# Ledger of designs, part 25: VH-VL binders against Protein cereblon (ohgt)

Target 1, 230 residues: Protein cereblon (ohgt), of Drosophila ananassae (Fruit fly) (b3m1f2r157to386)
Amino acid sequence: LSRVPGVDYLEHILFPGEVLPFMIDGSLFDDEMPGLDGLIFGVGFPLMQPPEDNPHKLYGVTCQVYEKGESGRQLVFYKSRALQRIVINCDDIQGPPQYIARNPTSKCFSKVKILPEYFLPEPLKCVDMGSMSRFRDIPSMRDKYRRYQLSSTPWPADACQEYAYEEIVERARKKLEIHKIDTMPRCPIQLSFWLVRNLHLTEKMMRLTFLTDSVNTRLQLIGSTLKEES
Short names: E, the ipSAE of ESMFold2; O, the ipSAE of OpenDDE; V2, 0.75 times the mean of E and O plus 0.25 times the DockQ between their complexes.

## First folded at step 12 (VH-VL; framework fv_temelimab)

Design x5 (at its last look DockQ between E and O 0.02; V2 from the best seeds 0.00; counts 0 for: pae O 5.2 > 2, placed apart)
Fold by ESMFold2, look of step 12:
Structure x5 (fold): chain C 230 residues (1-230), chain A 121 residues (1-121), chain B 106 residues (1-106)
Amino acid sequence: as target 1 above (230 residues)
Amino acid sequence: QVQLVQSGAEVKKPGSSVKVSCKASGYTFTDYYMHWVRQAPGQGLEWIGAINPSGGSTAYNQKFKGRATITADKSTSTAYMELSSLRSEDTAVYYCARGDTYLDYGYFDYWGQGTLVTVSS
Amino acid sequence: QIQLTQSPSSLSASVGDRVTITCSASQSISYMYWYQQKPGKAPKAWIYAASSLQSGVPSRFSGSGSGTDYTLTISSLQPEDFATYYCQQYNSYPLTFGGGTKVEIK
């Protein structure tokens, strides 16, 4: 578990890598904290959860302040960047909502769980199948071979599912304006979050992709929306 | 019900000043920023500045720095915008608008009815 | 300061038409908001966070976009939708609006 100061609320989803600008009253700064540079804080998405999810959980991201923006006078503009997906038990929240705006100097804590991000480009290739390896390339045995591979791996089943990574990327390129293509991340983890935002997915699909720990599954969800356009 | 009620239309001469009021009701006045936005006849919207009513901290569009003064009176839940050294190009409808304190600070969910300020000789 | 360019500046359309309004930012932004304004009235909050509809906004409206390019779409125009639509950013100081797109009756 990680500890961060306070938790703020945002009425929409923010994905890792995205910028979160905000404006705060600089009159609340003191000698010990004359600004917010480098501050890591939690942002929760109260509208994320469907009714059947754990009602005590608040999903969100950590954000880190990386830039003091242009200031108009006493109100101070900052930019932060979302780092990692988190989940918080609402009973563990230490401090009021909108923590940064109301308590920038408060030394409060909330316990958060950092959600994993994993990507397995060839999830079953390294599994030692022993004598079953002779069935790998026999078409009539393909389903049986796959089931044995899945039962032999220490990886979670959702991480081992086949997916069409290159096909998804190519379909995404066809939907994107050319200037956006130059900014596509090469890291599959970063790409999965970037695609959700840049392909203008529905709120339901953005929620599903945020809640998924497997990059493989997230990309498959994204890919399903691209096929609906074809 | 959130409501922002502005003062009435004004006619001013060049070189004078105008002070527009915006009375807020239906929410805790000090929990939200108050913004001022103007619209010249037949033209688009232009942000003037904002105030945090809790402590009186302000931000101004640099175009208006030195001429615009935004204030708030917590006891009456009223924000004010004063524009000095008026010119004919300052003829516009002036709006107050409520914004959030930080993360959605520039999303204006409620607007006043507008105050027409006419600057003519 | 971030410049927002709306296109078209005006358009004429009939009831039932599909209409698309674009807003292009001079820099990448994280937040694009849309307002509807009818003649003689204050603007109304319409779409927040690029794609989320304000309460009471009909489902025929939708918003999309990221980075520098954003759109507002009306799937089937109704008589009450003839208005001027403004995009707005607050990613950087000062807060700025697009020039507006006036949707008129054809």
Scores: ipSAE 0.396, ipTM 0.716, lowest interface PAE 3.0, mean pLDDT 78
Fold by OpenDDE, look of step 12:
Structure x5 (fold): chain C 230 residues (1-230), chain A 121 residues (1-121), chain B 106 residues (1-106)
Amino acid sequence: as target 1 above (230 residues)
Amino acid sequence: QVQLVQSGAEVKKPGSSVKVSCKASGYTFTDYYMHWVRQAPGQGLEWIGAINPSGGSTAYNQKFKGRATITADKSTSTAYMELSSLRSEDTAVYYCARGDTYLDYGYFDYWGQGTLVTVSS
Amino acid sequence: QIQLTQSPSSLSASVGDRVTITCSASQSISYMYWYQQKPGKAPKAWIYAASSLQSGVPSRFSGSGSGTDYTLTISSLQPEDFATYYCQQYNSYPLTFGGGTKVEIK
């Protein structure tokens, strides 16, 4: 992991899918590396505080370089894309995250845990309603069909809420409409990160969503920030 | 401890503008929205708008038709509410209030002491 | 906008009385919040998410409700409970408050 010069980590929690233009010292990359194109490196957020305020954890993302730009300056301009969330136990290396960040020339080796992305499909979609299933794809009957599913399936209310993110997507769409953003990813995993990048979330919410492995829960968190306009 | 300290009382003429400040302390300023709510004498509470100090995005009650401007300075942890084209009806105590967007905590958990703005000819 | 109607607008009660305040929304909302305000003071967060008490709020207070109808209840009114109570919705912009319920001494 390396600290990228010129990046303000206090304000920039990076999420998978983000395109990251930043200026870095060319010395960060050894000549022995197989090339800049496709090179994967880590970016840590030493100032990010998890809810538990655990100083022994360093969170970050893996980034892949896909283009080298000419800056005309001593620093080299790279375009990268964030790929995966990661966490490092700083107990495996000497020094707290802040120390590591302040000493970018120090080379440390540690195991890196790639944080998982869990997505669970809506359980009600898996319920066989027999002859009533024909109404599932009829818009005028969809709600009625769903009500029957709900009445016949012993799902906790919390579970139902957790899996229902369509409404969240709709609210997000409406909010982003004014910015002429009319497209969003279909993949729930990508969508969850995309929403974070395109919505104006508080730092707290950004941290919470970053630390959430469940896509469903992440979307619900994001959804909690979306209020309907009336 | 969380504290929101507002600027002092204001007396303004109709047609003028007023800018009220709210200094936050005891928490990370950029973690919460800052809302502005007013209360006319003997009346209820009315939401004016809000700002996300992280990024500066704002939301407004359309009732004010662009007369209200909410800003925030991260460096000083201070939020501002400016109301222009003041009218006698704008006479009220103005409150800043911290808002949490978390699902179960989307409420105003801390309030400033209030700033009385009097609009009179 | 979502309109919140509180009932009653005012009530007179004695110490020890059970007091119930209702807030009705013009449309279904997910969460209702309550605030207590005393004369000359800023509102205080009192109940959040319909039924959760803010830190420092006595257990004699309770909140309940769902959909469009919510209630704040004081099981046994105490002298310090005389105040104005407001409900508030965070479901839609603009955020709105109820008209308030003033709890007065009988």
Scores: ipSAE 0.024, ipTM 0.576, lowest interface PAE 5.2, mean pLDDT 81
ESMFold2 (binder alone), look of step 12: mean pLDDT 91; pTM 0.941

## First folded at step 14 (VH-VL; framework fv_temelimab)

Design y1 (from x3 with heavy chain A59R; at its last look DockQ between E and O 0.01; V2 from the best seeds 0.00; counts 0 for: pae O 14.2 > 2, placed apart)
Fold by ESMFold2, look of step 15:
Structure y1 (fold): chain C 230 residues (1-230), chain A 122 residues (1-122), chain B 106 residues (1-106)
Amino acid sequence: as target 1 above (230 residues)
Amino acid sequence: QVQLVQSGAEVKKPGSSVKVSCKASGYTFTSYWMHWVRQAPGQGLEWIGAINPEGGSTRYNQKFKGRATITADKSTSTAYMELSSLRSEDTAVYYCARGDTYLDYSGYFDYWGQGTLVTVSS
Amino acid sequence: QIQLTQSPSSLSASVGDRVTITCSASQSISYMYWYQQKPGKAPKAWIYAASSLQSGVPSRFSGSGSGTDYTLTISSLQPEDFATYYCQQYNSYPLTFGGGTKVEIK
């Protein structure tokens, strides 16, 4: 679990790797918070329906500010990038969250749980786990857990191995503009999020692909959409 | 149907305490924040504080911190607001109000109790 | 804390008139909420998220605005619209209300 020094609402689902621009009232800054450069904050999706067994959970992502844009009169423009999927117990939220598109003017904090990204050595029967500790304790997964741990930094190079999912990749290439294909990542984890960002899936499919912790399952869900359109 | 039923009117002396109850029905009590708002005679609305009944987490308007205590009983679906060291300025109608959804835990109040008049006089 | 200033504090108008109530915040907010209160009754949820009408609210009511300035409009005032209207914000603690606008029918 980790704590973020800001939780805001977003009216749509944001996937890891997406850019989130926003403006904020610069008068909220003081000596403790002179600006937002490098800040990691949480963004929750209040309109996304949680799984039936977790009705009190708010799903979202962490974002990190990486660029300060040109400022208006009192509003400061920032760019951030989504990093990791998270879940928040709504009871842990301190302060009233605000919609980030409406230029939030207050501080809101919470503890968050970073959601795992699982690759299993055997297809099918992926574990129904919401915690990296459960993955760590599975004997067949122990060595992979050490290699594929989630972090706020870029994915480790050894966690981004190519896997045999040729049909999904080929169908995606047929739908995408040539200049986007040059940016297609080789890492299955990064690829699963990149595909959601670039294929413009339905709201139902975006919810399903966001909620799964299994990269294998996420890719299969994306693949089912590509077959349906073909 | 969502319903919030509050305890009856009270007359109190300065320096005493009052405890107002709010019994909820028609929804899952632990899924929504319960708020308390008061209205002095001829005046506007003033937020006192709120509770999340699931874990008992509370939020207070700083004006009332130290005098107001908000609690909830999950087994009876009842929220309580106690105000101590009463002053004549505390004469008001006290309302409980449900927050909109569990995702909007400090926002819009979609259902209100009928109000409880608390009169502080000598 | 965020102060909400409603204008006017009261007004008197005839049936059929167009009525506009304003609510100005001391700083930018994300959403404005509106409540209707009849004398001796609890407030009723009326307009949420600046412009969305609560179920059962007549279509002659509308809300608009952004940033610091919000309005509630009644396009053709009816006798049953006699009430006090309050705006409310949730951008920061403490949650605050406007001072109210009393609408009186001539």
Scores: ipSAE 0.005, ipTM 0.458, lowest interface PAE 13.5, mean pLDDT 75
Fold by OpenDDE, look of step 15:
Structure y1 (fold): chain C 230 residues (1-230), chain A 122 residues (1-122), chain B 106 residues (1-106)
Amino acid sequence: as target 1 above (230 residues)
Amino acid sequence: QVQLVQSGAEVKKPGSSVKVSCKASGYTFTSYWMHWVRQAPGQGLEWIGAINPEGGSTRYNQKFKGRATITADKSTSTAYMELSSLRSEDTAVYYCARGDTYLDYSGYFDYWGQGTLVTVSS
Amino acid sequence: QIQLTQSPSSLSASVGDRVTITCSASQSISYMYWYQQKPGKAPKAWIYAASSLQSGVPSRFSGSGSGTDYTLTISSLQPEDFATYYCQQYNSYPLTFGGGTKVEIK
């Protein structure tokens, strides 16, 4: 669990890896903080309804500020990158919950649960990472280690076949040619999120994909969409 | 390859308890919820409960009123389902099933064990 | 709990026929799943998230639906499609299944 300030995003669901400018009042951040660069904040999606058994949940993403820009307006925009999917218990929100619910001028903080991204078959996790192995059990480096592992892991043929990974990539590539897009992430996790935005999937599919914790299942969902359109 | 191998058939008396095991292989055991589903002869499927092997959190169908206990052993990648105070109507094939995850929970059963027949008879 | 009602409970059809199975939920759900079960065997994941085919499922199968009504369709029934199909919801606990639809080959 992490504690992050909350931001409401109303336009669309953000996926990890996306870069967006946010018009945020700098006063929403703790004045005791040395700077805003590198600051992590939460973006909630209030329009995304939770399941019936979790009515008090809010889903969203963590975002990291990496650049501050000036628009000439009263508000300052911060270039941010979405990092991780999160779920927020509304009971854990400290401050006006309105901030997470369509009020970007209120200061609000909450504990958040980071949703898992690395649900892969064992063969994809059993790669010798060499010198990188030293970071495996370091909590602060665990995510970096996992990302590296995923990006460098040769996917077994059986896994590729089972999840139609190669086929999905090929179908996606063909579809994206129409849009003059010829590059996509190699990392399956990144790819599973990148494809959702770049393939212009329906809102329903975007929500479904976002709520899926397994990268394999996300790719399968996306793949199924591609089949339907072909 | 993902495999779920369950323990053998059981014959039990009413009032007794049964504990069925499910050994998982071919994937990271702690990365997926393990569910238990039963099927009475000639009947449909009934969800019993589930466990997150990572941390041991569980969910139960309240229908069983605390008679069902689901556990997991990470060291052996084995999940267990114990049902107490057995009745004749508990006669069924019991399945373990791996859950794929949505919404911070797992509710899609992408792999199933072979099933364990539990017969309750006097 | 959410009740799922499948229709029909059983049907007989010939090879090549179009088969449609429906699953109606007592309330609106977002996540419907389908399973295929053959006699004496464990259920197999068949369709997930209403319309996505599990790996290995033939393209003659399709799923659709939203809200309370969902369907599984076989465009051209094959002999190997003989089985009982179950819908399942993960919208709320307890997780529930439909009563099943037995598809028999005529």
Scores: ipSAE 0.000, ipTM 0.479, lowest interface PAE 14.2, mean pLDDT 79
ESMFold2, look of step 14: ipSAE 0.000; ipTM 0.472
ESMFold2 (binder alone), look of step 14: mean pLDDT 91; pTM 0.936
OpenDDE, look of step 14: ipSAE 0.000; ipTM 0.491
ESMFold2 (binder alone), look of step 15: mean pLDDT 90; pTM 0.935

Design y2 (from x3 with light chain A49K Q54E; at its last look DockQ between E and O 0.01; V2 from the best seeds 0.00; counts 0 for: pae O 15.9 > 2, placed apart)
Fold by OpenDDE, look of step 14:
Parts: sequence; structure tokens; C-alpha cells
Structure y2 (fold): chain C 230 residues (1-230), chain A 122 residues (1-122), chain B 106 residues (1-106)
Amino acid sequence: as target 1 above (230 residues)
Amino acid sequence: QVQLVQSGAEVKKPGSSVKVSCKASGYTFTSYWMHWVRQAPGQGLEWIGAINPEGGSTAYNQKFKGRATITADKSTSTAYMELSSLRSEDTAVYYCARGDTYLDYSGYFDYWGQGTLVTVSS
Amino acid sequence: QIQLTQSPSSLSASVGDRVTITCSASQSISYMYWYQQKPGKAPKAWIYKASSLESGVPSRFSGSGSGTDYTLTISSLQPEDFATYYCQQYNSYPLTFGGGTKVEIK
């Protein structure tokens, strides 16, 4: 676990899917370390306000190195991609989040919990998967097939109270098109994080979204911001 | 070593479709956007679109929107570009190019395929 | 879309000459990229983020600029440098290229 030097996580929370350059000051990785490519490490957000019920939780993301680069000033950096949201119990590390915040270059090893990504398929309907099987092996239809599979799963009544996010996605798409952005992930999980990054949400909303495990709820939160701006 | 190997030359009739493939190797396929760029004979470079193989998100030049479809197969590390309703003006060398990402968007093409000539003629 | 105008479209120079190519954007951009292309070959990444040389690019090449105006300079032209150079903007979709500058032998 480490904090990326030069990045203010108070104003910018990292989300899965983001690409980040990490400057090497000798504290994160040794240049002589073989196999840096593909290395997974954790980045914590010690200044992120935790839930009231547990102030000793440290939230963060796992990151994977995919390339080593040069910054032009004889500085080496690693290009990395955030993968998954994580949470650490501060009781398992050297100190509380505040301590970590004051020591951003500190490294530690600890058990991390990968936060779940709950996806409620929308709309909630049963699909004859037999008729859809023709799409199973088509790469361009993989995500669609997956969504249909998920939508065929029965859900508890409470879960069904979450309304469809299709409308939200469409509103987001329209807004982004105005800015000449026409890319959008197909996977709902990835989409929920992607939207946070590209819609320039407030810190509060970013935090709320980050702390939300339900994809549908995340999208609803994001959707609420779109309504306010319209 | 990063390599992008494209499918062979194509000769097509106007109104038909062409699908060009680009097989990537030597790097993590899902970590980089794959772009498609074309170059008409004796002309400059024109960006067609791109795909994020990880999630399947795409970006297109509006000029080609509706005609160009970019896909990716993670299992084979292969990207595809399909162009429909072909016209003579679509005659060009089509390149796939890996996009280097610094932030959320990829805009630098650090590796290129060898190119695929698509000729549209009656 | 952002238009990139390269100047000149072509130039003739001799080995050892200093060569300067300019790329002007229709609006301010964050980063400019440059590519070298030889006849019958795919473009090669050459300069990224306006001033950083790609691996393998000789030090006689340099890039500079900000805002709307960027330049690629060859301090002393060598035989292998005769090619077409393209600028490319990374700011907004669609990504766009300059019209190219062909550097020919005098």
C-alpha cells in the first residue's frame, strides 16, 4: 500500500479503469526488480472520509503496472491502471488513515478486501437463453449476451426497487456527445466508474459513488447529478 | 516485442463491406486502446476510430459513424475494423495503431500495424 | 474538429541543413505528437507530448511548442531523415493529423 506522490486524493479519487503515471522516487519500486510489468499494488486514499460507522477503514484501489516510461527529465515513471476498489482495516496496519496521510510515501503490506460489485440486471426480465446462445461466441455481442444472462436471474423484491439505468446512460451519452465524447463502456460496472471520471462530479458525489457497491445505485447517483445540471 | 499484424489486402465492390483484422502481441492487449487510421494513396492520415478492448468502449470519427464498426476479441488479442457501404473514396491503406494512454484517453500511436490496402473498384 | 496546418507542405534540403517544420492548430491543444513516415511504410512514432523523443529517435530531432503552435526541428539533416512528417493532436475527438511535410533531398 502506498500513496502516489504528487497526487492530491482529497480532490481526486482514483477509480477503476483510470490510467496513472507513478513517479519513481525509489520508494515504490526498485528499478532492478524483475517483472515490474504486471505488478499489482495498492493505492490508498487516507483522506477519504470513511463511513461514520467505521472511521478506521482505509479505502483505495489496486493498480497494475503495464509500462515503464520516461518523463523527459531523467525521471522514470510507471504507467499503471487502477483495477479494483479495496478496503483495508487500519488495525492491520501501522496507524490510522491520518497517519498514512502524513506519510504518503510509506509502504506497507496488509490484507486487503476487494469490494464487491453488485450488479442488478436491467430491465429485470427473463430471457430465453437458448435463443440468445447464438451470440455467446461473438465478441461484439459478448456483453449483450452477458447482460441477458444476468437479467434472467430472479432477484429479491427489494432489489427490484432499483429502477433501470438505461435512461441515465442515455442522458449521460447526450451530455458527453456535446463535448465530442462518444465512447462509453458496455459493461455496467466499468461504465459506472467511467462516468464518474468523465462527468467531473463533485468530491462529495465521487466519494459517495466510490463507497457504493451496487452498480445500479452508483448509476442512479450519477444520474441525479445529470438532472441537476439540466 | 510489440507487434501488430494485420490481415491481407482486400479488393471490394462499391456498396460492399470489408473487415480488417489486427492481431496484437507482445503486450497486454486490454491495457491499450486500439485505433484505426487510414491513408488514401498520396494523401494524409485520417483517424477512423478506436476501441478499448477491456470494456469494449469505442470512439468514432463522425465522418465514419454508421459505417465503421470497431470490435475487439480479448481471447485472441485481435481488433477488427469493419467498413460498410464502401465507396471508391474509401480506397486506402488502413492501419491499426496502439494508443498510448496517459490518462483516460489515448491519443498517441506508439506502434502501428503494417497496413492493409483496401481497394474499392467497380 | 481541430484542424492542424503544417508548414511547409514540402521542402528540399541538403544533408547537414537545419530543418524546421511547423504545425498550427485551430485551437489550443494540450499535446502535439509527431510521426515519421517513409514511402510504402507505416508511420512511426517520433515525438510525443510536443518535445519528448520516442525511443530510437536521434538527438538531432527536437520538438517544441505550446498552445496552438508547435515545431519539429532537425538540427542537421541526415540521409535517413528524408521522409514525410505528420503532426497529430491529442485534445478532442476526432483525433486529427496535419497534412504532412515532405522533406526531400535537394
Scores: ipSAE 0.000, ipTM 0.477, lowest interface PAE 15.9, mean pLDDT 81
Fold by ESMFold2, look of step 14:
Structure y2 (fold): chain C 230 residues (1-230), chain A 122 residues (1-122), chain B 106 residues (1-106)
Amino acid sequence: as target 1 above (230 residues)
Amino acid sequence: QVQLVQSGAEVKKPGSSVKVSCKASGYTFTSYWMHWVRQAPGQGLEWIGAINPEGGSTAYNQKFKGRATITADKSTSTAYMELSSLRSEDTAVYYCARGDTYLDYSGYFDYWGQGTLVTVSS
Amino acid sequence: QIQLTQSPSSLSASVGDRVTITCSASQSISYMYWYQQKPGKAPKAWIYKASSLESGVPSRFSGSGSGTDYTLTISSLQPEDFATYYCQQYNSYPLTFGGGTKVEIK
């Protein structure tokens, strides 16, 4: 588990790669700013409805401050970028969390768990994984299965998945402006988040795409939105 | 249901001050920033500053620091903007505007008051 | 600090015409916001996050752009679209608006 020096609320879902501008009392960062790297803090989404098997979980992202506006004895304008999806057990929160847009006046700390990003091509089920393949859908074994799969088997499934992935990419290109396409990442993990934030999905789809750890499932959800065009 | 109702038009002499009120209703006043924006006759929009009613924190456009004072009264759900040392170029319609709760929208003004005309003339 | 340059400052067009308004920022921003203002009225929220239409905005309006260059397009101008349109940024203090584009319908 990682500990972050600040946990605040955000009233909508923020995906990795998105920019989070805000205004805050600069004193909240003074104790936590080492002077070498930008501050990393957590932002939770209290209005997002977590899966029912996790009713006391607060989902969110880590953010890293990368730009500081003009400072004074007044509010300081910051820009940050979301890095990783996280989950917080609400009982671990130290201090009263506040909405970041309301300029938090209190420090709030918590331990966080960084959520994994799995890319599990479906054709890899065709390789002889033996008894290890049954761990694909077990959350506690998901990291082991993914790492074993990536390190021990060839990637012929990448060719098949590249075709399905290519179709989603091509459909997205038809809906996006050319200047956005220039920023489209090649990494499937980064691409899945990029597509969500650039395609303006419904709140339901935003929740579904955020909550899945499977990049393949996230891309398929996005693809279903693109297919509904008529 | 969300409403921002501003005080009435005012005529002021140069060198005096004006205090415009903005009464909020239909939402939790302390949950949103209140911004002030002005518009001189026939001209564009100019941001003056904002207040977070929860903690009383303010932000000002440097152009107005030292002349503008933005306050809020939580008990009446009312924000105020006072502009001192008035000059003829301060003649404008002054708007209050609520900042949206979504972070990418926090400087997006989803609800505006009706505006208060302040005329500065001798 | 961020200057927003709207073009054109005014225009006249006929009902049914396609109208394009541009807004250029002096540096890269994440999202542009747009307001419609009718004479004698307060500005009204119109487009958020560069391309999302506010509730009640007709589908003939669209927004696009990223980085420094943003546009608002009206695909088929209607008489009720007579207004001044303002772009606005929230990436840097102070908040700034474009100079406005006055759309007049002939």
Scores: ipSAE 0.000, ipTM 0.445, lowest interface PAE 14.6, mean pLDDT 75
ESMFold2 (binder alone), look of step 14: mean pLDDT 91; pTM 0.936

